VH-VL binders against q0atu2. Designs and how they scored, part 11

Target 1, 119 residues: q0atu2
Amino acid sequence: MLDKKARIRTSREYRNVFEKGKRLSGRFLIIYYVENALDNNRFGFITNKKIGMAVIRNRIKRQLRAIVREYQGQVKNKHDIVLVARAGIGKSSFEGMEKDYIAIMKKAGLFARNANKID

## First folded at step 1 (VH-VL)

Design d2h (framework fv_dusigitumab)
Fold by ESMFold2-Fast, scan of step 1:
Structure d2h (fold): chain C 119 residues (1-119), chain A 121 residues (1-121), chain B 111 residues (1-111)
Amino acid sequence: as target 1 above (119 residues)
Amino acid sequence: QVQLVQSGAEVKKPGASVKVSCKASGYTFTSYDINWVRQATGQGLEWMGWINPDSGYTGYAQKFQGRVTMTRNTSISTAYMELSSLRSEDTAVYYCAHSDYLEYGSGFDYWGQGTTVTVSS
Amino acid sequence: QSVLTQPPSVSAAPGQKVTISCSGSSSNIGSNYVSWYQQLPGTAPKLLIYDNDKRPSGIPDRFSGSKSGTSATLGITGLQTGDEADYYCGTWDSSLDAYVVFGGGTKLTVL
């Protein structure tokens, strides 16, 4: 699990990210992101009923949290980021979701400088 | 071109600790995770864990939790794996390996040459 | 114990074909891409297949991979003496306590 300080917890905080944030779409994920005034990043996760049954939605949320936790050190500090699972994510592999997350975060410019550079 | 160069062979007594190094070159050290995999004498590959060199974030296989510590020194592009409370069954070749998730997923595309650790009385 | 199951050995003559199986569960092979590694005696493993069926640059097309359900298969055609090695499957495990898991390995003997 992510630490409580790294989680977006209230409906008001989610609304703020949606209303003020930038949006970028990947294959299985959409991210909404905005710079915050805190000393750390916070993440939110949204899985709607169009994805599938509760057991599938709970699996997706758990897997996305694991992916975000693994890569949290690559993310530029002071951002609130909400991951919205797209229809079809229930048919993806864990590794497919991970690749999509990394690609979308790099495209958003949210990964630390030189994350994609090979010498 | 990517290279991972590991430290030399170690001989340790039971109960000691060993720290293996892995020096990376040919790519941006902080951009890709480094994994540690061992192969005990006459056995198969066993994944131990990985480190994100940018954040220092680590993940360890449950079997090694509490005995293994993975660290890095960004200024010299070197990752370290320290295993404590050594036993005879820790006698193995220890490998570091590069991962590029976007290109190869969970596949490890470059490996260090291996470090032989022998635990003997 | 290995999490993924492979036969301990397989053998065939030069020019023949072999398949090596790798069996797992829904949390590993069933949910994730499979990689295969070749380990020649005295050397580090070499990535042979990734994403179930893709070859890195420099790997000949006589090596192939496939996945169905919770099982994966490595195929080798036109066997050469230089293929004598240990072969390992590997994949991501969706469990938080085990990120990467390997098969127990298969020793390929070219008779």
Scores: ipSAE 0.008, ipTM 0.679, lowest interface PAE 8.5, mean pLDDT 86

Design d2i (framework fv_dusigitumab)
Fold by ESMFold2-Fast, scan of step 1:
Structure d2i (fold): chain C 119 residues (1-119), chain A 122 residues (1-122), chain B 111 residues (1-111)
Amino acid sequence: as target 1 above (119 residues)
Amino acid sequence: QVQLVQSGAEVKKPGASVKVSCKASGYTFTSYDINWVRQATGQGLEWMGWINPDSGYTGYAQKFQGRVTMTRNTSISTAYMELSSLRSEDTAVYYCARGQEWLTGYDAFDIWGQGTTVTVSS
Amino acid sequence: QSVLTQPPSVSAAPGQKVTISCSGSSSNIGSNYVSWYQQLPGTAPKLLIYDNDKRPSGIPDRFSGSKSGTSATLGITGLQTGDEADYYCGTWDSSLDAYVVFGGGTKLTVL
């Protein structure tokens, strides 16, 4: 599970990322991201009703948190990052979501320069 | 005036390496990724990879992984693409192009270099 | 072959309308924005359409784009001899093996 300090918690914090951040779209994910004034990264997760019923949305949210946790050590420090799940994500495998996350984070320049593959 | 200007044509032997430069002007170099695309004579566009000039982070198409290296020098707003272990099949025009990641999802290549012809012959 | 499928060629007379299709999958066109590029003989590609249906400054409204599901279309009305070129669709594929993919290209012949 991600530590509380690594989570975007308030609506104000989400609004800041949406209003001032940059956006990149992947296959199943959209990320919004902005540099923060803290000494750590924070992540937010949004799953809307277009994805499916609450059971599906909660599964997707858990899987995304697991992916983010696995790769958190490779993320360039001092960023607030919000992951928004696209409608098609409910049909994706865990591996499909993981590949999309890696690709979009690399494209955003948010991974360390040598973080090219899963070990 | 936003533009990308590439280095001149190169002729190389098989097994050699080539390094193409792409000098940016008219915009903030570190705000847009630089992509590299090649095109063999009479063939289509083939994406090779990209570099984020701010972070230095790169991503390469699987086909070129291990042979291509993309770098940049922010002091002179210049990106570089080096391709090693050249084969005759690498004979192509190589383009650099500016991506638009900072806008909504489209990531289109709105500015292109003029191209650099690389000929690999024995 | 190419990840995105385009017809290899299309032909029409001056003043006519042509459409060029670009077919992909849910992982590329279905999830991402499509761009279109024009390449005149001996020149670098030029951006014609971005964000599925937007034109850059200087591109006449004869050029239009659209996207439905996993397919995109470039439309050219009032065809001119100067439109004779190769046309490429492009989009982002977020898979680990490729970030950007292009269609195989369509050669447009006028007359």
Scores: ipSAE 0.006, ipTM 0.566, lowest interface PAE 13.1, mean pLDDT 83

Design d2j (framework fv_dusigitumab)
Fold by ESMFold2-Fast, scan of step 1:
Structure d2j (fold): chain C 119 residues (1-119), chain A 121 residues (1-121), chain B 111 residues (1-111)
Amino acid sequence: as target 1 above (119 residues)
Amino acid sequence: QVQLVQSGAEVKKPGASVKVSCKASGYTFTSYDINWVRQATGQGLEWMGWINPDSGYTGYAQKFQGRVTMTRNTSISTAYMELSSLRSEDTAVYYCARTGYSDFEYAMDVWGQGTTVTVSS
Amino acid sequence: QSVLTQPPSVSAAPGQKVTISCSGSSSNIGSNYVSWYQQLPGTAPKLLIYDNDKRPSGIPDRFSGSKSGTSATLGITGLQTGDEADYYCGTWDSSLDAYVVFGGGTKLTVL
């Protein structure tokens, strides 16, 4: 469950993550991430027009939020993380997006709680 | 330091399968994707597919879908590319190459030395 | 039959400047980062440029990259005989058969 405090909202906050953060690319996702000084994680989501029509972009954004919510307990605390959907994501399955998210978060070193056991 | 070392040259008959290996050293194998790229004599680079060594997730170019299988064995830091139903036009040098996630968006920064596969009767 | 279009060959004299173009579409170069690879005869390709204009450690600043719209350019200044090679651009494309696509390659001859 992503409440308001777990979301990156302002363009200034997004710019900070893009300018200061590390970048890591998966098959369908790019993440930008940086440690914050807060007591919680914050997530941002970018689905640009390269992905397709608004209906597709809105579906992808909803599915990514659902994936982030499900795995938020495994994410190391005190990070700002922005997920950017790549153009090809519109043709992926929910399972494909989920596997890409898990893999990229593990490679970033952002998963705790027995990350090695994730398929 | 950081290296990808491939298996030796193969000579196969039409209809056979070939399995090329790519052994990684000097870095965390599961932290970088492995791509497979081939090059026929005098021709350009042709991307075949990609594997995430951590998850085992793969993506293949349409041209090779149904004939190529990419796998890995994390205990020995080795990736594999198996191509079935070989034809003379599959004669090429096959490369493995890693892509980084932090600095390189699908840029292939470390390459294997190549494996020559010859398909002839 | 390459997805990205490069001239098949370019030539210049030692010490001169040369540019190699790579043309694509909005679904590849227009939307994604471009990399460039150098392939000396009989060797594996070597990454020369990544993320449009960045050089890996060890690549001299004589090599530069740029991107404008749906086209990318590799620039080489102060040409040396050792620069004779095939050069390939590469990027990501979700609209065609493969996610990673290469240009057809450009053979550079010095003099």
Scores: ipSAE 0.009, ipTM 0.556, lowest interface PAE 13.9, mean pLDDT 83

Design d2k (framework fv_dusigitumab)
Fold by ESMFold2-Fast, scan of step 1:
Structure d2k (fold): chain C 119 residues (1-119), chain A 123 residues (1-123), chain B 111 residues (1-111)
Amino acid sequence: as target 1 above (119 residues)
Amino acid sequence: QVQLVQSGAEVKKPGASVKVSCKASGYTFTSYDINWVRQATGQGLEWMGWINPDSGYTGYAQKFQGRVTMTRNTSISTAYMELSSLRSEDTAVYYCARLGDEYSSGFWTNDYWGQGTTVTVSS
Amino acid sequence: QSVLTQPPSVSAAPGQKVTISCSGSSSNIGSNYVSWYQQLPGTAPKLLIYDNDKRPSGIPDRFSGSKSGTSATLGITGLQTGDEADYYCGTWDSSLDAYVVFGGGTKLTVL
């Protein structure tokens, strides 16, 4: 659901976030984040085989993109952020992933205190 | 064999702080989150919070926000729970427990428990 | 104060069957896996059931779990005196500030 400008797409861009970024872990998610030189935020998503079969990984990736899309207006501008799904995320509800995302973004200082879904 | 071994009993006065330790063995310490749960005499289980030992990230129950701090030392595979501003109603047995994952006993499950640490708060 | 509702006590004779209920809401039991814990007098809790209906190694098949809607049930058949304990259900709650929630506990007495 994210526009092309809001996506991290190349290996070089992912490597930059991992090498220069800060790391913060939640229950279901790890985020890596760094300020960028652009006027917009970009998001990347990683779901690896330890999560489960391709069907589960694809579902999780779609759900994470939907969550990020809904809250994108509350994220501090000019950041590259990569979400890495932790093992076990496949057992989480959508609400559980959403709650973890909000909590970790607030903890990172990237989010408003009382974040709500965008209208 | 997975084991969680907790520090010994504590007696504290109201207003003091207590720090309980939980030493893990038999598994990779940083691979599983640690949950903290307490139980007053004759009462039920009450969740306090959890820590990710890899990142140090924590989540606390709202009731304990501002009074509880959970930390870990990965070099000695030990988690800590510190509770400040103690009151008589904090008298309880405090447990650490390992949170399972999809390859063990389920993602939200307390699969191994420490033996408990009795904390008595009395004037 | 517990978020999940259990009967405070149940009792039966050796060899009989009991069931212990655990009632919640859509944000906890309705959305998430349920676990059950056995606490023998003077001991730490022990995992008895996970993922609604699965037993850890070493737990006899006399113990079973089930979940329907927003309620879960622990079943114990062939009751033994050594089953006298407190039993707790547990799950995660997506709507509360608390991440993990427990039932109030049920004291099982084997007559």
Scores: ipSAE 0.007, ipTM 0.610, lowest interface PAE 11.2, mean pLDDT 84

Design d2l (framework fv_dusigitumab)
Fold by ESMFold2-Fast, scan of step 1:
Structure d2l (fold): chain C 119 residues (1-119), chain A 124 residues (1-124), chain B 111 residues (1-111)
Amino acid sequence: as target 1 above (119 residues)
Amino acid sequence: QVQLVQSGAEVKKPGASVKVSCKASGYTFTSYDINWVRQATGQGLEWMGWINPDSGYTGYAQKFQGRVTMTRNTSISTAYMELSSLRSEDTAVYYCARGSPEYYYDSSGYLDYWGQGTTVTVSS
Amino acid sequence: QSVLTQPPSVSAAPGQKVTISCSGSSSNIGSNYVSWYQQLPGTAPKLLIYDNDKRPSGIPDRFSGSKSGTSATLGITGLQTGDEADYYCGTWDSSLDAYVVFGGGTKLTVL
């Protein structure tokens, strides 16, 4: 689970990332990201009804938070990052989502070094 | 004036390795990815991989994993692509190309400036 | 072979209009922006169109691009002899771990 200080919580904060940030798309994920003026990274998660029923959306959100937490130490500091789940994510495995996250974060230049959790 | 200047033509025997260089000028070298694309005679474009010159991080097309190595030297604004265990089907023109600054905006990953190409001929 | 499908050749007379199609899937063209490249004989490719429909500085307005669903189109009006070249579409493929993919290329002949 991510601390509340590491979460994007308000509509205003989400809007800031969408309006001023950069966008990158993967197979199952889209990220929007921008540098912040804080000492830490903050993450937001969007799973909408196009994905499926609430039980599926809640599972996806929980799994994405776990993935983000696992790789948190490899993310360049001082960024607000919003992960938007695409419609097809409901049929993905946990490993599939993890691979997509790593690929898109590397593409964005948000991982400072090789992204493998096992150094 | 943005330029990518590549090393000269190479002739190699099967089993050898080749290392092609790509010297960048006219922009901040570490701000744009360098991609490598090859083209066999009379064939289409084939993407091989990319390097982030700032981090040194690389991504390779599955077909070339295990045979290709991409590196850079920031002090001389030069990227390198080394291909090992050469086969006759590796005979091609090899291009370096600058990745879009809009790479971060989920653009097409377009390649805006290209090197002149390096012909690599693999023959016995 | 190629991930994106283009016709192998097209031809038209000087002054005429031609269109070149590029067909993909939801993981590439359907999800991402499309670029187009011109390759004159014996030269490196040159960027013609980026972000579906934008032209770099120096590319004349007779070149245009569009995208609909999983397909993209390059349009060339007022054809000139100097337009004889191979044309390639390109995009990102999300299903291939965000790799760059190209169409097979289209040879344009000005008759």
Scores: ipSAE 0.006, ipTM 0.564, lowest interface PAE 13.3, mean pLDDT 84

Design d3 (framework fv_dusigitumab)
Fold by ESMFold2-Fast, scan of step 1:
Structure d3 (fold): chain C 119 residues (1-119), chain A 119 residues (1-119), chain B 111 residues (1-111)
Amino acid sequence: as target 1 above (119 residues)
Amino acid sequence: QVQLVQSGAEVKKPGASVKVSCKASGYTFTNYDINWVRQATGQGLEWMGWMNPYSGNTGYAQKFQGRVTMTRNTSISTAYMELSSLRSEDTAVYYCARESDYFGLFDYWGQGTTVTVSS
Amino acid sequence: QSVLTQPPSVSAAPGQKVTISCSGSSSNIEDNYVSWYQQLPGTAPKLLIYENNKRPSGIPDRFSGSKSGTSATLGITGLQTGDEADYYCETWDTSLSAGWVFGGGTKLTVL
């Protein structure tokens, strides 16, 4: 579970990331990301009706939060990052989403070190 | 002080378009987003979309996508909302509201514009 | 119709306390700030509470807000006849491709 201060919470913050941020797409995920003026990273999550029923969308959102939490120590500080689930994500496994997340974050240059699980 | 003044009541036939204006004063127009919210007679508030007066960027609620256009004229500090292909269920009071950049809240509202769609 | 559920009406006597609930999900209330608006008959809505529990200047302290999990609550103490109005909760919803959503509204009657 992500701490409240690590979550994007306002419409202005989401819009700032979409308007000013960079975009990178993976197989199941799109990320939008921008540097912030804070001393921490913040994450936002978007799952829409094209993914499937509410039960599936809520499962995907919880799984994405778990993945982000697991790898948060490897993310370069001072970024706002929004994860947008693509329509095909409902057919992915947890491991598939995790691998896609790691690949996208590495490609974006947002991982400070190797993204191996560190616990 | 801060004020939003809207255009007068409109009566339209089904299939027509309506364009409502919202003139801002008392603050720097380009610093705050304008949102549009409607309310059918005896019913609740329904968010329609946001417009960033600095960039011109917009975001519309899915229900109104393809029918609504939100624009502005910065030289006269005025926001516009145009709704096309009007139906009887579009009969409502239409409000513009200023959104705080920090909180994502609607801190100042226009007085409302009544739009009646009837045959 | 709304993704945020409010009771359609509440009533209480002058001087009493009333609470108005607003129930949603993790994609809206749990993850985001909640605001409350008061709409007096025939007028535009007015901001009453923002960031879950903060009051703008000019709003008396008998109005309060709180949030727990997927629900938010507006509290009004020392009810007055002038509090008769419709009350709306509002928040950001990430499941709707990032948009604002309002509760269905609650009509407060002071009897």
Scores: ipSAE 0.008, ipTM 0.575, lowest interface PAE 11.7, mean pLDDT 85

Design d3a (framework fv_dusigitumab)
Fold by ESMFold2-Fast, scan of step 1:
Structure d3a (fold): chain C 119 residues (1-119), chain A 119 residues (1-119), chain B 111 residues (1-111)
Amino acid sequence: as target 1 above (119 residues)
Amino acid sequence: QVQLVQSGAEVKKPGASVKVSCKASGYTFTNYDINWVRQATGQGLEWMGWMNPYSGNTGYAQKFQGRVTMTRNTSISTAYMELSSLRSEDTAVYYCARGYDEPTYFDPWGQGTTVTVSS
Amino acid sequence: QSVLTQPPSVSAAPGQKVTISCSGSSSNIEDNYVSWYQQLPGTAPKLLIYENNKRPSGIPDRFSGSKSGTSATLGITGLQTGDEADYYCETWDTSLSAGWVFGGGTKLTVL
């Protein structure tokens, strides 16, 4: 569950991420991300009309929040991260969104190292 | 105690510019954003933009891009909103309001400045 | 068009309860805090509710807020003549270049 403290909600904080953060594009997602001065991560989500009708946009947003929640423990602490859904995401499966998210986060260096490695 | 006081009513010709001031008192001016909201006669509230008095950074609603400029003078704790190329539909009461970081809300509000655009 | 939809008017008798709705989408209400403002005739708006359901000091507990999915609700119990005003919901909308949006407003009449 994303606690309220783990969400970016203010115009000021979204603006800060866009203006000071780094940008990485995936197949279905763009992320903007910047280090914060807090002890926790915060996530923001953007879906626009080009994705499709409201029911599609709402489905996408719910699915992205579920993915973020699932992998929250793998994300390196102290980051503000905004996920922007690209137009093509409306035709993606849940698994497709999940794979894209993982790939982007790994490329950004935002996933914590796996401490429990076996052969 | 915490208060925003705006400049007086203005009557302008079409094509002119108007500059409304908003003087803050009772708090640290640079710690909070100033937002501008207008209300045409008998109509609803319309957000115009925000200004961060610490940095000078601004964000404007798309409708006002290219016509509005929001500035401040920190030495006198005063915010300004200038609207150019005035049209009759710009006739409205203009409010400044203090914005907060998360959670965001507008409190207090200035008393409003009536701007009438007439020939 | 307003991105947040409110009924244009509501009315009830003194002592009754009214509910004012504010309907939006995932890009605004679902993902963001909702605030409510009261505007008495001829005055500036006044903060009534913030963080969906919290009251500032000085606001009586007759006023309450709630949010479910893409909709928010303002409730007023024990309605008084002095509650006649326009009421506005407000939130952040990520789809509009990241900006603040207000509902169209609801005029409350105490019959």
Scores: ipSAE 0.000, ipTM 0.546, lowest interface PAE 15.9, mean pLDDT 84

Design d3b (framework fv_dusigitumab)
Fold by ESMFold2-Fast, scan of step 1:
Structure d3b (fold): chain C 119 residues (1-119), chain A 121 residues (1-121), chain B 111 residues (1-111)
Amino acid sequence: as target 1 above (119 residues)
Amino acid sequence: QVQLVQSGAEVKKPGASVKVSCKASGYTFTNYDINWVRQATGQGLEWMGWMNPYSGNTGYAQKFQGRVTMTRNTSISTAYMELSSLRSEDTAVYYCARDFYSGEPSYFDYWGQGTTVTVSS
Amino acid sequence: QSVLTQPPSVSAAPGQKVTISCSGSSSNIEDNYVSWYQQLPGTAPKLLIYENNKRPSGIPDRFSGSKSGTSATLGITGLQTGDEADYYCETWDTSLSAGWVFGGGTKLTVL
């Protein structure tokens, strides 16, 4: 699970990302992202009711959080990022979701090796 | 300021079609579903369907499948609901409502003012 | 018939408390968040409660929501004449023929 400070929690914060952020679509995921005024990244997760039942949506959300957590150190600092699961993600494997996440983050220019390195 | 502004009242004959518009402003149009809900005189709220303005995908309540079409024009941030083969029972106020994603099942946070459609001979 | 059952009417005096019930099933209320809408005469519905028990900005704390199993409840305390309205519960239904479903509505009369 992500630390509380690394999560977008309020509907107003989600709205800010959607309205002011950039959008990029992958096969199973859409990301919305915007720079924030904080010293850390925050992530939000949207699993639309159109994907399926609550059990499926909750599984997808947990898997996405696990993927985000694993690659947290590769993400450029000071961004609010919302992941929106697309219809069809329920048929994806964990590996498929992971590959899609990496691909879209790279396309967005949000993956930076050693983002916080001091020399 | 978020607003949904609907087209004006319509009077139609049985068998005609009506197309109601819903113009969105104050937010990114493609980030929220638009739902259509109607209310016949003296009756309750009845959900008709949802439309995703990014993809154009729709989902319709079974009662309206085959005679409702929901579309959008992203260049002018406007959603449309067209109902065909009108009957007197379709006399109602038609609302558009935005459906916000919050990480769980969403809710209708902003509504249009409503469009009265009267079907009479 | 509505999928969600509400009493058709409820009444009380100014300053009193009322509760409005909304009954459904596991495929709707139990599995999903419940919202409540207030509709004043001649106006569009207005969001009153979302995610079972949360209030949008501008909604006073006299209005509260709760959910237990397959039922949801809207509570209104300190009733005012301006609260006279129709109240609707709403949720997503996850069954095969589903989508958004509304309760039949409850007319609140403040005596």
Scores: ipSAE 0.006, ipTM 0.578, lowest interface PAE 10.6, mean pLDDT 84

Design d3c (framework fv_dusigitumab)
Fold by ESMFold2-Fast, scan of step 1:
Structure d3c (fold): chain C 119 residues (1-119), chain A 120 residues (1-120), chain B 111 residues (1-111)
Amino acid sequence: as target 1 above (119 residues)
Amino acid sequence: QVQLVQSGAEVKKPGASVKVSCKASGYTFTNYDINWVRQATGQGLEWMGWMNPYSGNTGYAQKFQGRVTMTRNTSISTAYMELSSLRSEDTAVYYCARGETYSWDAFDIWGQGTTVTVSS
Amino acid sequence: QSVLTQPPSVSAAPGQKVTISCSGSSSNIEDNYVSWYQQLPGTAPKLLIYENNKRPSGIPDRFSGSKSGTSATLGITGLQTGDEADYYCETWDTSLSAGWVFGGGTKLTVL
């Protein structure tokens, strides 16, 4: 699990990101993101019923948390970021979600280094 | 201090229903899911379902579908688990446990447990 | 029965080390995070390990976790009499289309 300080918890905090943040869409993910006044990044995750049953939504949320945690060190400091899963994500592979996440974070200018660069 | 405090022991007859409460304190009740886990005497832990206190949404284990209902009252920071059509096999200790709604799969805070005995 | 297999019991002397295994499949252990819980007699379970190998605040470093393929392991070093308890692994299981699963539990006795 992500450290407690790295999580968006309250509906008010989610609402702030949706109302004031920028939005970018990927194939399986939409991100909403805004700079925060804290010394760290915070992440939130939204899955809706169009994705499928609660079991599918819970699996997707866990896989997205794992992806976010893995790439935490590459994200520009001081942002609140909400990941919203699109309806098609329920049929995606873990690798497909990971690639989509990296692509949209790069497009948003939120990645400090290029994770897909081959040396 | 963060804690979950459950209601007292219950004795029920087969066919009855039981409703167990779980009162949260020391944190913002709506920020964490409440899960329910039971344990029959001398047996292992068995997950029953989760409830999101903010939205009221639930997810139940297939074994308990149609018999369990999980609710909450946010004004008193209390979660409830109601199990109907009780059988002798439902004799167990029932626990509530806190989980994170959006980014956390571990149950970090547990209630003390509520013993439910089903006997004729 | 449990979809996650743990030995029913393990025993060792004070000061020794012990490992408790938890065996599953790709749809549970391999693809998901594993947590471990300690249950002292007459008490509620307590979280020992989350995300395969992380300790919550207040859990001593004598407790460790690891995962390899479809199996997870809880390690306890420097055994103390106060470690005598039941230990449970837990993860998500996609094959059941349905959620959280616990191992059958392992009773640790400190001789």
Scores: ipSAE 0.005, ipTM 0.535, lowest interface PAE 14.9, mean pLDDT 83

